# Ledger of designs, part 275: VHH binders against q9y6x5

Target 1, 379 residues: q9y6x5
Amino acid sequence: LPPKLLLVSFDGFRADYLKNYEFPHLQNFIKEGVLVEHVKNVFITKTFPNHYSIVTGLYEESHGIVANSMYDAVTKKHFSDSNDKDPFWWNEAVPIWVTNQLQENRSSAAAMWPGTDVPIHDTISSYFMNYNSSVSFEERLNNITMWLNNSNPPVTFATLYWEEPDASGHKYGPEDKENMSRVLKKIDDLIGDLVQRLKMLGLWENLNVIITSDHGMTQCSQDRLINLDSCIDHSYYTLIDLSPVAAILPKINRTEVYNKLKNCSPHMNVYLKEDIPNRFYYQHNDRIQPIILVADEGWTIVLNESSQKLGDHGYDNSLPSMHPFLAAHGPAFHKGYKHSTINIVDIYPMMCHILGLKPHPNNGTFGHTKCLLVDQWCI
Below, E stands for the ipSAE of ESMFold2; O stands for the ipSAE of OpenDDE; V2 stands for 0.75 times the mean of E and O plus 0.25 times the DockQ between their complexes.

## First folded at step 13 (VHH)

Design U52 (framework vhh_7uia_1)
Fold by ESMFold2-Fast, scan of step 13:
Structure U52 (fold): chain B 379 residues (1-379), chain A 123 residues (1-123)
Amino acid sequence: as target 1 above (379 residues)
Amino acid sequence: QLQLVETGGGLVKPGGSLRLSCVVSGFTFSSYNMAWVRQAPGKELEWVSSISGSGGYTYYEDSVKGRFTISTDNAKNTLYLQMSSLKPEDTAVYYCARTEYKYSGEWTPFDLWGQGTQVTVSS
């Protein structure tokens, strides 16, 4: 019996939600498993970049998905929804499902994890669902459990992605306790359904399950807007990405564009590419633009208009509001162990170890996750 | 000048059809996702539908699936919402909005809005 792993993501699940709301099903999962209280994600703290970092163990500058909207200076290609199926954008890294499938007698399954419906290095997940927001969590779970139990070669790595609480976090903001309480209780019920379904199918005792997220959420406001149109005319630059990290491609001298932007708002930092802080690991890729604007937490960059969003993410990855958590259960994991912090890039080498795969070179440190695992030395 | 201008709103009977148009200026659709968002009197903003820049990907709120169709005409720089089988609960101000792609396909943040067009489904 080869080891099996199910990786579950609840998009936008801020770590401190665990302390402010009741999660009876998740609490029971953690009691018999492990909890990492904070996962320090990669910059920028957006969905596509961080989901790809989880499965590659690489910083965004290394795996090439540097934003949800991108421009490649070498090839002149533009990344948008219409070409998210172009392997070009995803081919700078090898995600774990590709490596898993290259081992003899192993398959992968995916319910909508970013990248799993794209052939990467001519390899697509053995079983996958094209992204469709109208497909319920229950339908995704039904497909994943069917594939885990009824595949040949056996599915040893499976992923399941769910859009909440990110969608509601954007709509209501994380400080709307009434609406967020309802959304988070529903997520806890989905976790209960997941565990019950795995138990009913005889999968629970032999399956490793990781529940995590890509980023958190912070409160935004109509009182915290940065209007780029007050700083610089549109004729001077091409806007590649807007908020809260703006990617600026100058049409004139770069220094002139920088000088127009650098003093426009006390609530954003303006960086020439070479001056982007080293701690972001966000510099060495042709898809990172010559000037990057980083809004302060809770501030929204706009183009001469108001924003209706009450929550957002993408901010500095050192902010606790941007951090998700990681919980895990299964034969590879200790029971009742709590760990304070890991880096999101550390998840990949840990998952490779659990599956018996040799990891591709990556930015994670296996030592950071050792105390979670039963077959490793921990004090 | 970056601008979104909605037209096509009006009064229709239940079961009727209506087509909303949104003319954009100052940018191209191929670089952005576009959305229709509505607000009924005294209610919150509700995302209705979104479309990727070239029209390759479309997403709908559950209550409008099978009744509404979102599309673009890049040559006319225009976003459309074709509404059929209209119900009284579809009564709202409909806004055209430019948005960042979100993997969720549900409510998404918007960085540019039109002024709105009123749709009333009655009698």
Scores: ipSAE 0.015, ipTM 0.258, lowest interface PAE 6.5, mean pLDDT 88

Design U53 (framework vhh_7uia_1)
Fold by ESMFold2-Fast, scan of step 13:
Parts: structure tokens; sequence; C-alpha cells
Structure U53 (fold): chain B 379 residues (1-379), chain A 123 residues (1-123)
């Protein structure tokens, strides 16, 4: 029977939380599985872009989800809450659940992973839940495990998304030990519940489980604000995305807007699209705006207002604070192996290998994950 | 010009229910995410709930999950917050606010605010 994989994301789980807090359930999972201590995510280090990179193996400029808020200059469409279900935004790539369903008579299941409630290339996840933050982890887990056991064609790829610790990271900031300790203990308990449920249902020994995240979190402050209104008047541009990466669409000459912004703050880099650093792989897409502002770690771009955020992400992907981790357990994975670093785009070709799928062309390198896998040689 | 007007607040006993309404004007409601934010006496602003302009995605603070329901009527350009099983700690001024879409429920800067409506939960 075909191999099965459950991919779990805890949004905003910063890698170094593992060093600073106790995770007894996660540590037991890792002891009999593998740990990648740092996953280098894609730029910008935001939820939608990185979740789509995990399941496509592509940089944001290639898969087209370049931010949580987007404007496409060619079609003049806006990606926001009102357009989050438009397939147009997701059709520049083929996510793994689509590949899984189109190859070898297989089904996919999803509990709220970004994009799974959208038909992409005319294919929607076989089983899915519409996004609703009020739905408990337990209900999401119950649906996923039901679908893994009771589907024809069989569910071979399943995803489960959970909003924490991102929501609390924003509210309290990652340096708030009291509040973050409570939140992270609750997440560890949910990991314990996950393992217990899979064992109870007889799934644990034959299911590959990956626990990962899309990005980390850094501490912000009311003392670290960049007021964009002090640099440029609103009449000169349309704001597509604000912080910590601002996407600027000029209403006047682009050079004139650039000149008004370029020396506005010592804590912000201003780039013309063609000058965006190559290492970001954030240039070759119509949804990337003519001028991009990149705030320094912990700085928030505002429009003559205060910010309620004590934590944020979206910053330079070279920053360790932006990195999540990856842990995995199952028949495909070694036991008790620790690996230092992989790129987030490497997860896709690894998952395709585990499932026996032919990957679409991607930016990942299978060699980076081979030491995790029992059917591959390390070194 | 651009305006948000909240109504529906009042005095209610613990365990009671209230429905707040927010009528928006001057912009296309369906193009934005909308939020409810509250401020209890002597406390900071606390985000309560958000909804996408399409109405397809909803987000809640943990303390209100299962008790509060956010919804929209896009034809009337009106945002609602149905509050049930109200507790004394829900006593606050409730503000309607405009925000940008956030899938993970992460905090966002609000760029337009209403005047607020008082909710008092007291025996």
Amino acid sequence: as target 1 above (379 residues)
Amino acid sequence: QLQLVETGGGLVKPGGSLRLSCVVSGFTFSDYAMAWVRQAPGKELEWVSSISGSGGYTYYEDSVKGRFTISTDNAKNTLYLQMSSLKPEDTAVYYCARTEYKYSGEWTPFDLWGQGTQVTVSS
C-alpha cells in the first residue's frame, strides 16, 4: 500500500524556542525521529509565502504568493481578504496535494493549510476544511485522522495547520518568557495529543509525520517605529503591503518616489525592484512592486500611528530569529538524527521522494535532506 | 468621508447575549478585513475578532472562541459581533476597525476606527 505523510505546521515557531523552553512531548518525538535545528525560509518571511514554498519547493518570485497582501500590475487584481479564494493567485505553481491527486489514484486531506480550500489548476484537496480560527486543534486532528483511515482512493498526503505560537508571538513578543512559556507548553501538549491519537488509531508506526513551521518571530517595540508619512505624501503612491516589507506602487515617476524614500530612515533599506538583492530571490514576478522597503530586524513601518505588535516577522531570511525548525518521525526517517540546516524549499522534493511522486521543477535540493532518510546515504 | 459607526452596546447580566453592529461608509467593505477591538477600564486595547471582506475567513482571540461570532452583511456594508455567554471581564468599549487581511490571526495596524460602543456585563 502507498506510503502516507502528515505535514503539520505550528505558525511562527521560532527555532531557538527549542533551546529556551521545555518540550517533553516534542523531545520524545525527536528522540525516535529526526530534528533539523534551523530551516532557512524564503523572503519575505511571511505566512502565505512560506506555507506555499513548503508545498511547492519554489521561491516566492516563482510560485507567485509574494506576500500576504499583493497587487498584480498586469491584471490589476488585488490579493487581500476579498480575493483570498481566487485561483489566479495560486496558479503559478503546482502544490504537492495537486501532484498527489493527479498521480497514482491518490487523495489528499487538509485541515486549513493555506491554499487547500482553493481549486489550483482545477484541482482542490480531496478533503478540506474552510479556514476558521475558532475550530479547535482536536477537531482538525479528528477530521485528518478520519480521512487518513476512511478514504477511497486512500489519503496519502494530509496537512494540518495551527495558528500558534504566531498569534501570541505578535501579541506578547518572543522575549515575554511568562506568556510564551504558557503558549509553548500548550503547543507541546497538542503535539502529545497528536502522537497519542495516531497511536490509539494504529497509524503511528506506518505514518510519516513532519512537524515544521513557516517562520520565526522577533521582538518589536513602540521605540522602533518608522513613520512613512514623515518621508512621503500619500498622494505620490499606493501602498500594497506595509510592514516590515512595504510594497510601494508609485502614482508619479518611480525615480521621484524613490528619491523621497531612499534617505528617510537609517533603519530601512529602500530598493528599486531591479536592485533587490539577488540572495532574496525576490524580483522576477509582476506582483513584486516597483519599490520595496525592508525594515531592519525589530523595526515596524507605520503610517503616523502606533503599532500594537510586540512581535513580528517578514524580515530578512538570513536572520536566525526568522528561522523555524523541522522535526519528523516515521518509516522514511532515521531515529535520533540531528541535522543543522536545510532550506525551506528542500522540504518539497523530500516529501515527493517519501510519497513516490515525481516533483515538478523546483528550487529545492534533494541532497540537503538525504541524511534524514533511511533509504538514502549520508555524507 | 470614511466612517465606522458602532451600535448595540448596553448593560447585560453575566451569561447574557448582545449583538454589536458596525455600519461602514466611504469605502468598499468587501475589499478589507474588518475587526472588533475592545478596551476594558484601565486596560490596553485588546483585539477580539477579525473577518475577511468575503466573509469566508474568521479569526478570534482565544478568550472569546466559542462565545463570540463575527459576521458581515456585505449588501448592507455592516459588520456584526454576536456575543453569547458574556462574562464580567467582557466589560469594555468595543471598537469597529478596518485592517488588512491576516490569515494566521496575527495583529495588524488599524487604519480606520469607529467611536466605540460600551458593553457592561454586571449582575
Scores: ipSAE 0.014, ipTM 0.391, lowest interface PAE 7.3, mean pLDDT 89

Design U54 (framework vhh_7uia_1)
Fold by ESMFold2-Fast, scan of step 13:
Structure U54 (fold): chain B 379 residues (1-379), chain A 123 residues (1-123)
Amino acid sequence: as target 1 above (379 residues)
Amino acid sequence: QLQLVETGGGLVKPGGSLRLSCVVSGFTFSNYAMAWVRQAPGKELEWVSSISGSGGYTYYEDSVKGRFTISTDNAKNTLYLQMSSLKPEDTAVYYCARTEYKYSGEWTPFDLWGQGTQVTVSS
């Protein structure tokens, strides 16, 4: 029987929540599996870019989903959310469910992972749910487990996406212990439900399960705002994305726009595209705008208005507050092993190895995850 | 004319090694997943290992991982199972089986079977 893998994402699950809150169900999962304490995500530390990096093993400049809001200067197309089903945005990479379906004539199943409701390279996930935030975790889990247990050809790769704790992290901020405690307890209960469902259906012992996230969360404040309107008149540029990474398309000469922005606030860095730090791997794509503004951690870029966000993400990927974790359980994984750090792009080649798939060229390094796997030597 | 012919079985001591061969005729090997399936006396059929038609993907039952290696030689239309560190519980008739390409690694529904080759592991 071919190996099976279920990949679960809880959006915005900051790694250090594991140390500051109690997770009895997740802790039991980890006891008999593996934990990676920090996953260094890709820049920018946003939902769509990082979810696509997990399943392609590529930096954003390479897979083309460079932000949650994008503009392509060559084709003049705009992208603002996952409701845009134009394959154009997703076709710069081949996600793992496409590879799974094409290499060994297997099936894939998806409960709302970004991109799974789009035909990419003329291939859509065999089973999928159109994105709808109103659909419960329990309904998503029911569909995934039904497809894992009753598919022909067999579902060997399945994904499940959940919007929390990101939504509550934005609303309350990660330092609101009372509200975040309630939210994180509910997530731990959902993990308990997941494990129980898999056990009841006879899937638990033979299924590889990865629980991870795309980014963390940092505390914001109305005292930490950068008013872009005080820097430059809006008639000089088109705003493609605002905060905490602003994507600026100049309507006048690029150098003139840059000069108006570069000294406006001590709490943001202003980059011409070619000057964006190499460590971000965020430069070589037509969807990256000519000028990028990067706010310091906890600072929000606004247009002459107050921000209602008490938490946000998108900041420098070197910041621990932006890092998620990865936990895994199943026949491919060691039991009771803890690892300190991997790169988010390393998840893709590891998953390909588990499923027996030949990975497409990618930015991950298989050696970084081999200590997690029972069939590999650690050194 | 479709057929699978297994050879290489025999008597071996615990800790020993054997290589099973399955010669395929009448179809293109690379278009199908192939498997080794065994049956111990008085027990049900047990899947052991599978290989994809490309030869690139291999799968093993937990009790044989690290001890058995499945491989193919497409030019010779031959499937192999290299068995090492053999145990008494590996005693069984070993069958070469063809499955539809879409069922890589699955032992059912296998639509073509060989006659089997006996492997006996005893002192």
Scores: ipSAE 0.000, ipTM 0.100, lowest interface PAE 22.3, mean pLDDT 87

Design U55 (framework vhh_7uia_1)
Fold by ESMFold2-Fast, scan of step 13:
Structure U55 (fold): chain B 379 residues (1-379), chain A 123 residues (1-123)
Amino acid sequence: as target 1 above (379 residues)
Amino acid sequence: QLQLVETGGGLVKPGGSLRLSCVVSGFTFSRYAMAWVRQAPGKELEWVSSISGSGGYTYYEDSVKGRFTISTDNAKNTLYLQMSSLKPEDTAVYYCARTEYKYSGEWTPFDLWGQGTQVTVSS
């Protein structure tokens, strides 16, 4: 009986929500499993980059999904998370579902995890759903559990993605306790449904389940806007990505564009590509633009307009507000163990170990997750 | 001569269905996402749904998930919103808008708007 793993993401689930709201179903899950209180994600703290880092174990500069909107200087191609399924963008890394299918006679299944509806290195998840936000959590769960029980070769790695609490975090902001309480209670109920379904199907005791997220959320305001049009005219540059990390492609001399931007606002840092802080691991890729603007937490970069977002992410990955959590349950994991912090890139080598796969070279450190696992020494 | 023209609004009873159309002229869907945004009487603008320029990704406000379907016909430069199981709270003027809506639920500023079409769901 090969080991099986279900990886679940609730987009934008800030770690601090666990301390400020009640999660009876998630707490029951954790009681008989493990909790990592903070996961330090990769920069930039955006959906596509961090979801791909979870499944590759690589920093964004290494896996090539460096933002939700990108421009590749070598090929002159443009990417947007709203309009692009070109495999070109995903081919700089090998995600775990591809490795799972190629190293062993095994299948992978996916309910809408970013990248799973794209052929990567000519390999697409064995079973997948095209992204459609109108598809219920229940339908995604029904498909995943059917594939886990009824596939040949067997599905050993499955992913399930849900858009909340990110969508509501953007709409209401994380400080809206009334609306966020309602949203987070619904998520906890969905976790209860997940556990109940796995128990009813006889999967619960033999399936490894990881519940995690890609990033957190911070409060934004109409009082915290950076108007880029007050700094520089549109004729001087092409805007590749806007907020809270702006990616600037100069149409004139790079130094001239930099000089117009560098003192425009006390609430953003302006970096030439070679000056981007080493701790971000956000420099060595052709898709990282010549000038990057990084807004301070809670500040929004705009083009002579107001922002509709009351919450946002993408900010410095050292900020606790940007951190998700990780909870896990199953035969590979200890029961009742709490761990303080891991890096998001550490999830990949841990998952490879659980599945018996040889990991591709990666930026994660298996030693950081050893204490979570029953077959490893925790000193 | 960039223009968005909405049609298909009207009066329906609760539980009914209605299909809105938005005909685009002066540009194709290209790299732009298209959105439906509504404004109920006495309330602010509320985003309803978006579709990517490729048609490969769709996004919905929680209150309309499972009831509304957004789609495009690129050959006709037309955006659609198929509305089913309509509720009195769906009563609003529905606008077609050009935007970029990101996978995570973020969206960029609207830079082109239609005139709107009235949808009234009568109890």
Scores: ipSAE 0.012, ipTM 0.412, lowest interface PAE 8.6, mean pLDDT 89

Design U56 (framework vhh_7uia_1; at its last look DockQ between E and O 0.78; V2 from the best seeds 0.00; counts 0 for: pae E 11.5 > 2)
Fold by ESMFold2, look of step 14:
Structure U56 (fold): chain B 379 residues (1-379), chain A 123 residues (1-123)
Amino acid sequence: as target 1 above (379 residues)
Amino acid sequence: QLQLVETGGGLVKPGGSLRLSCVVSGFTFSTYAMAWVRQAPGKELEWVSSISGSGGYTYYEDSVKGRFTISTDNAKNTLYLQMSSLKPEDTAVYYCARTEYKYSGEWTPFDLWGQGTQVTVSS
């Protein structure tokens, strides 16, 4: 039987939460599998881009989902939560669930992973849930396990997405130990429920499970605001995305807009598109705007108003606060192995290997993940 | 017709308890996130508590933490706020409101409101 893989994301799960909070169920999962302590994600460290990087192995400039809010100057299209279903945005890459279900006698299932309710290259996941944040983890898990256990052709690749701890991280901030402890305990209980359900259905021994996340979370404050209206009139630009990486489309001469912004705050870097640091791999796509503003860690770019966020993400991907973790268990993985770090784009070629799929051209390096896998020689 | 109807307000002494109810009509309750918002006399609206549509995650404003509990009963299409250890500063009109969470980490603005129920905490 071809190997099966379940890819699970808990949104906004910062890597060092594992050290700072108790996770008895996740720790048991790790003890019987593998841990990557830090996953270096892609810039910008936002939800849509990083989830798509996991399943395509591509930098944001290459897969075209460059932010949670986007504008394409050629087509004049806007991307947002109310317009995220247009395949136009997603068609610059082929995600793994498409490749998987095009194989003979295979299908794919999805419980709300970003993009799985979109027909990408005229192909939508064989079984999927339309995104609805009100659907419980239990219902998502019940659907995924039903599809893994009962489908013809068999589901060999499945995804499961959960909005926490991201939602709570934004609301409370990662340094609110009382609230975050309660939130993270509930997430650990959900991981326990996941493992228990897989065992009860007879899936646990033959299913590969990856538990990971897209980014971390940093503490914000009312004392760390960058007010754009203090530096530049709204009328001089169109705002495509705001914080912590603002995307600025000038309405007047680009150099004039740049000059008004460059000294706005010592806690914000202002880049012309051609000057964006090469290490970000964030330049070669028309959806990246002519000017971007990158706030320092914990700073919030606002218009002339206060911010209600106490935690945020999207910052420089070199920051440890932006890094998630990866844990995995199953027949493909060693038991009791810890690995220091991989790049988030490395997950895709590893998953393709586990499933016996030919990866599309990508930015990942299979060699970075070989030590996690039982069928690979490490060293 | 879409409606949110609050009940359970009243006059209570400091340290007392009340349970507010919000009955939902015209939409499937469990497909949305729900919140309680209050307005004290002469003050702006203040968010009190929210609950995810799954019922699995609850959020509280700091001044009510440990004293208030938000919950749902999906079979009755009803949202609750159990209030304990009430203080004079909890005196307000309490509104039930509907919202949803997006992938982007943003809660949408409250798009449906009840008419409110008065809570008065007075010695």
Scores: ipSAE 0.000, ipTM 0.314, lowest interface PAE 11.5, mean pLDDT 89
Fold by ESMFold2-Fast, scan of step 13:
Structure U56 (fold): chain B 379 residues (1-379), chain A 123 residues (1-123)
Amino acid sequence: as target 1 above (379 residues)
Amino acid sequence: QLQLVETGGGLVKPGGSLRLSCVVSGFTFSTYAMAWVRQAPGKELEWVSSISGSGGYTYYEDSVKGRFTISTDNAKNTLYLQMSSLKPEDTAVYYCARTEYKYSGEWTPFDLWGQGTQVTVSS
């Protein structure tokens, strides 16, 4: 029987939430499986970039989804949630569901993972749901489990995406213990429902399940704003993305724009594209703009307005507040094993190994995840 | 025809309670997040509360937490705001509005509004 894998993402699930709140259902899942305490995500620490890195094993400069808002100067196309279904943006990499469908007689299923409702290299997930934030977790779970049990060719790779705790993290901020406690308790109950549903359907013992996230969350404040309008006039540049990483396309000489911005705020780093730190792996793509502004943790870049966000992400990927976790259970995984840290790009080659797929060239290192797997020698 | 109709506003004393209702028509209620937004005399629009149609997630402005409860009845296509422990500063026109959460971490601008219902909290 071919191995099966369900990949679940709870958007914005900061790793240290596990230590500051009670998760009885997730703790039971981990007790009989594995936990990676920190996953070092890719820069920029945003939803679209990191979800695509999980399923491609590539840094953003290689897979082409370099932000949640992007501009391509050659084609003059803009990327946002209003046009995220244009295959142009997604075609610089091959996600795992495409590989799964093309290498063997297998199907993929998706409940709203970013990119799964887009034909990428002329291939769309065999079963999918168009993104709609108002569709319940229960309906997403019902569809995924139906497809896992009732498909020909068999569904061997399935994804499930949920917007929380990101939506509440933005509204309340991660330091609002009362509201975040309620939200995280509800997520733990959804994890309990997931496990119970898989057990009732006879899937639990033979299904590999990964629960992870794309990024964390940090507290923002109206006392921590960087007003870009105080430094440079709008006539000098086109703004492609604003906060906490601003993408600047100069309308005048690049050096002149840089000089106007470089001393704007002690809480923001200003980089010419070629000076972006190598550790970000955020340089070698035409969608990365000529000047990038990187705000310090908890600082928000604004255009002469107060920010309504009490929490945000997108910051430096070395910050623990930006890190998610990874938990997994199933026949491929050890039981009761804890691992400290992996890179988010390492998830892809691990998943390819579990499914018996030949991975496309990627930035992950299979050796980093070997200790999680029962069929590997951990050295 | 897309329409939101609010009812339940009125005059109430401090410490009192009111329940606002918003009946939606012309769209599938469960496909949208719904919100209550208020405007006090001479002030900016202030978001009060939102509810997702999907998982029943609720969101509140800090000043109303513990006092206001947002809920939906999807079978009746009706959004509610139960207001308790009302304060003079809660005096405003209350609008129901339609919104959506996006992958980008942003809530869409409110694209469909009701006519509003006046809430006056005065001794």
Scores: ipSAE 0.364, ipTM 0.716, lowest interface PAE 3.9, mean pLDDT 91
Fold by OpenDDE, look of step 14:
Structure U56 (fold): chain B 379 residues (1-379), chain A 123 residues (1-123)
Amino acid sequence: as target 1 above (379 residues)
Amino acid sequence: QLQLVETGGGLVKPGGSLRLSCVVSGFTFSTYAMAWVRQAPGKELEWVSSISGSGGYTYYEDSVKGRFTISTDNAKNTLYLQMSSLKPEDTAVYYCARTEYKYSGEWTPFDLWGQGTQVTVSS
């Protein structure tokens, strides 16, 4: 039987939640599988970019999903939550579900993973759900497991996405122990439901399952605001993306705009596109705007309107608060093994290996995940 | 036709309780997130509470936490807001509205509103 893999994402699940809260079901999952304690995600540490990095193995500058909000100056197109289904934005890379479907006697399924409801390279997931945040986890899980169990050609790769604890993290802040305990308990219960469902259907022993996330969450405050209107007139630029990484499209001379912003706040770094630090791998794409502003951890860039979010993400990807975790279980994985860290782009070549797929050129390093796999040497 | 109809408002003394209802018609209740929003005299609209369509997650403004409870009855296509320990500052027109959570971490603008129901808290 061909290998099967289910990739699950709980949006905004910060890695250190695992040591600060109780997860009986997830811990049991980990005990019988593997854990990567910290996954270094890609800059910007946002939802669309990082989810696409997971399934492509590419940095944002390479796969072209460089933010949750984008602007292309040539076509004058915009990308956002309300406008994310144009293949134009996704076609700079080939996600793993497309690669999988191009193989003989294989199909892919998706429950609301970003980009899965879009035909990419003229290929859309054989089975998918249109994004709707109101659809229950149970319904998503039921569809995914039905497809994994009954499809022809067989579903060999599936994705499952859930919006928590991101939504709650934004609302309450990650340091709200009372509310976050409640939310994280529910997530653990969902993991329990997942495992139980797989066992009931006889999939548990043969299905490889990865549970991960795209980013963490940092605590914000009304006392940590950077107001751009105090530094530059709104008429001098177009705002493409706001916080914590602002994308600035100048309407006047770029240098003038830069000079007005460079000393706006001691808690914000201002970069010309060509001066963006190499470590971000966030330079070589036309969709990256001429100037970017990067707020320090926990600081929020605002205009005249104040932010109501108590938690946010998108900051420097070296910050532990931005890091998710990865847990996995199945025939391909060891049991009871813990690993300290990998890069989020490393997940792609690992998944390709598990599925027996030839990976497209990517930025991941397969060697970083060898210790997780039973068929590899761990040195 | 899409419609939201609020009821349950009225005059109540401080410390009292009210239960607001919002009856939904024209769409399936569980396919959207629902919210309560209020507007006090001379003030801007203020978000009060939201509930996910099928996930059972609830969210509250800080000022109403522990006092207000948002809930739904899918069989009746009705959204509720149980208000307790009411304060004069809770005086407002209360609206139910439809929304959705997005990948970016933003909630969509409310695309459907009720007519509102007046809540007055006064001694």
Scores: ipSAE 0.699, ipTM 0.879, lowest interface PAE 0.7, mean pLDDT 95
ESMFold2 (binder alone), look of step 14: mean pLDDT 83; pTM 0.846

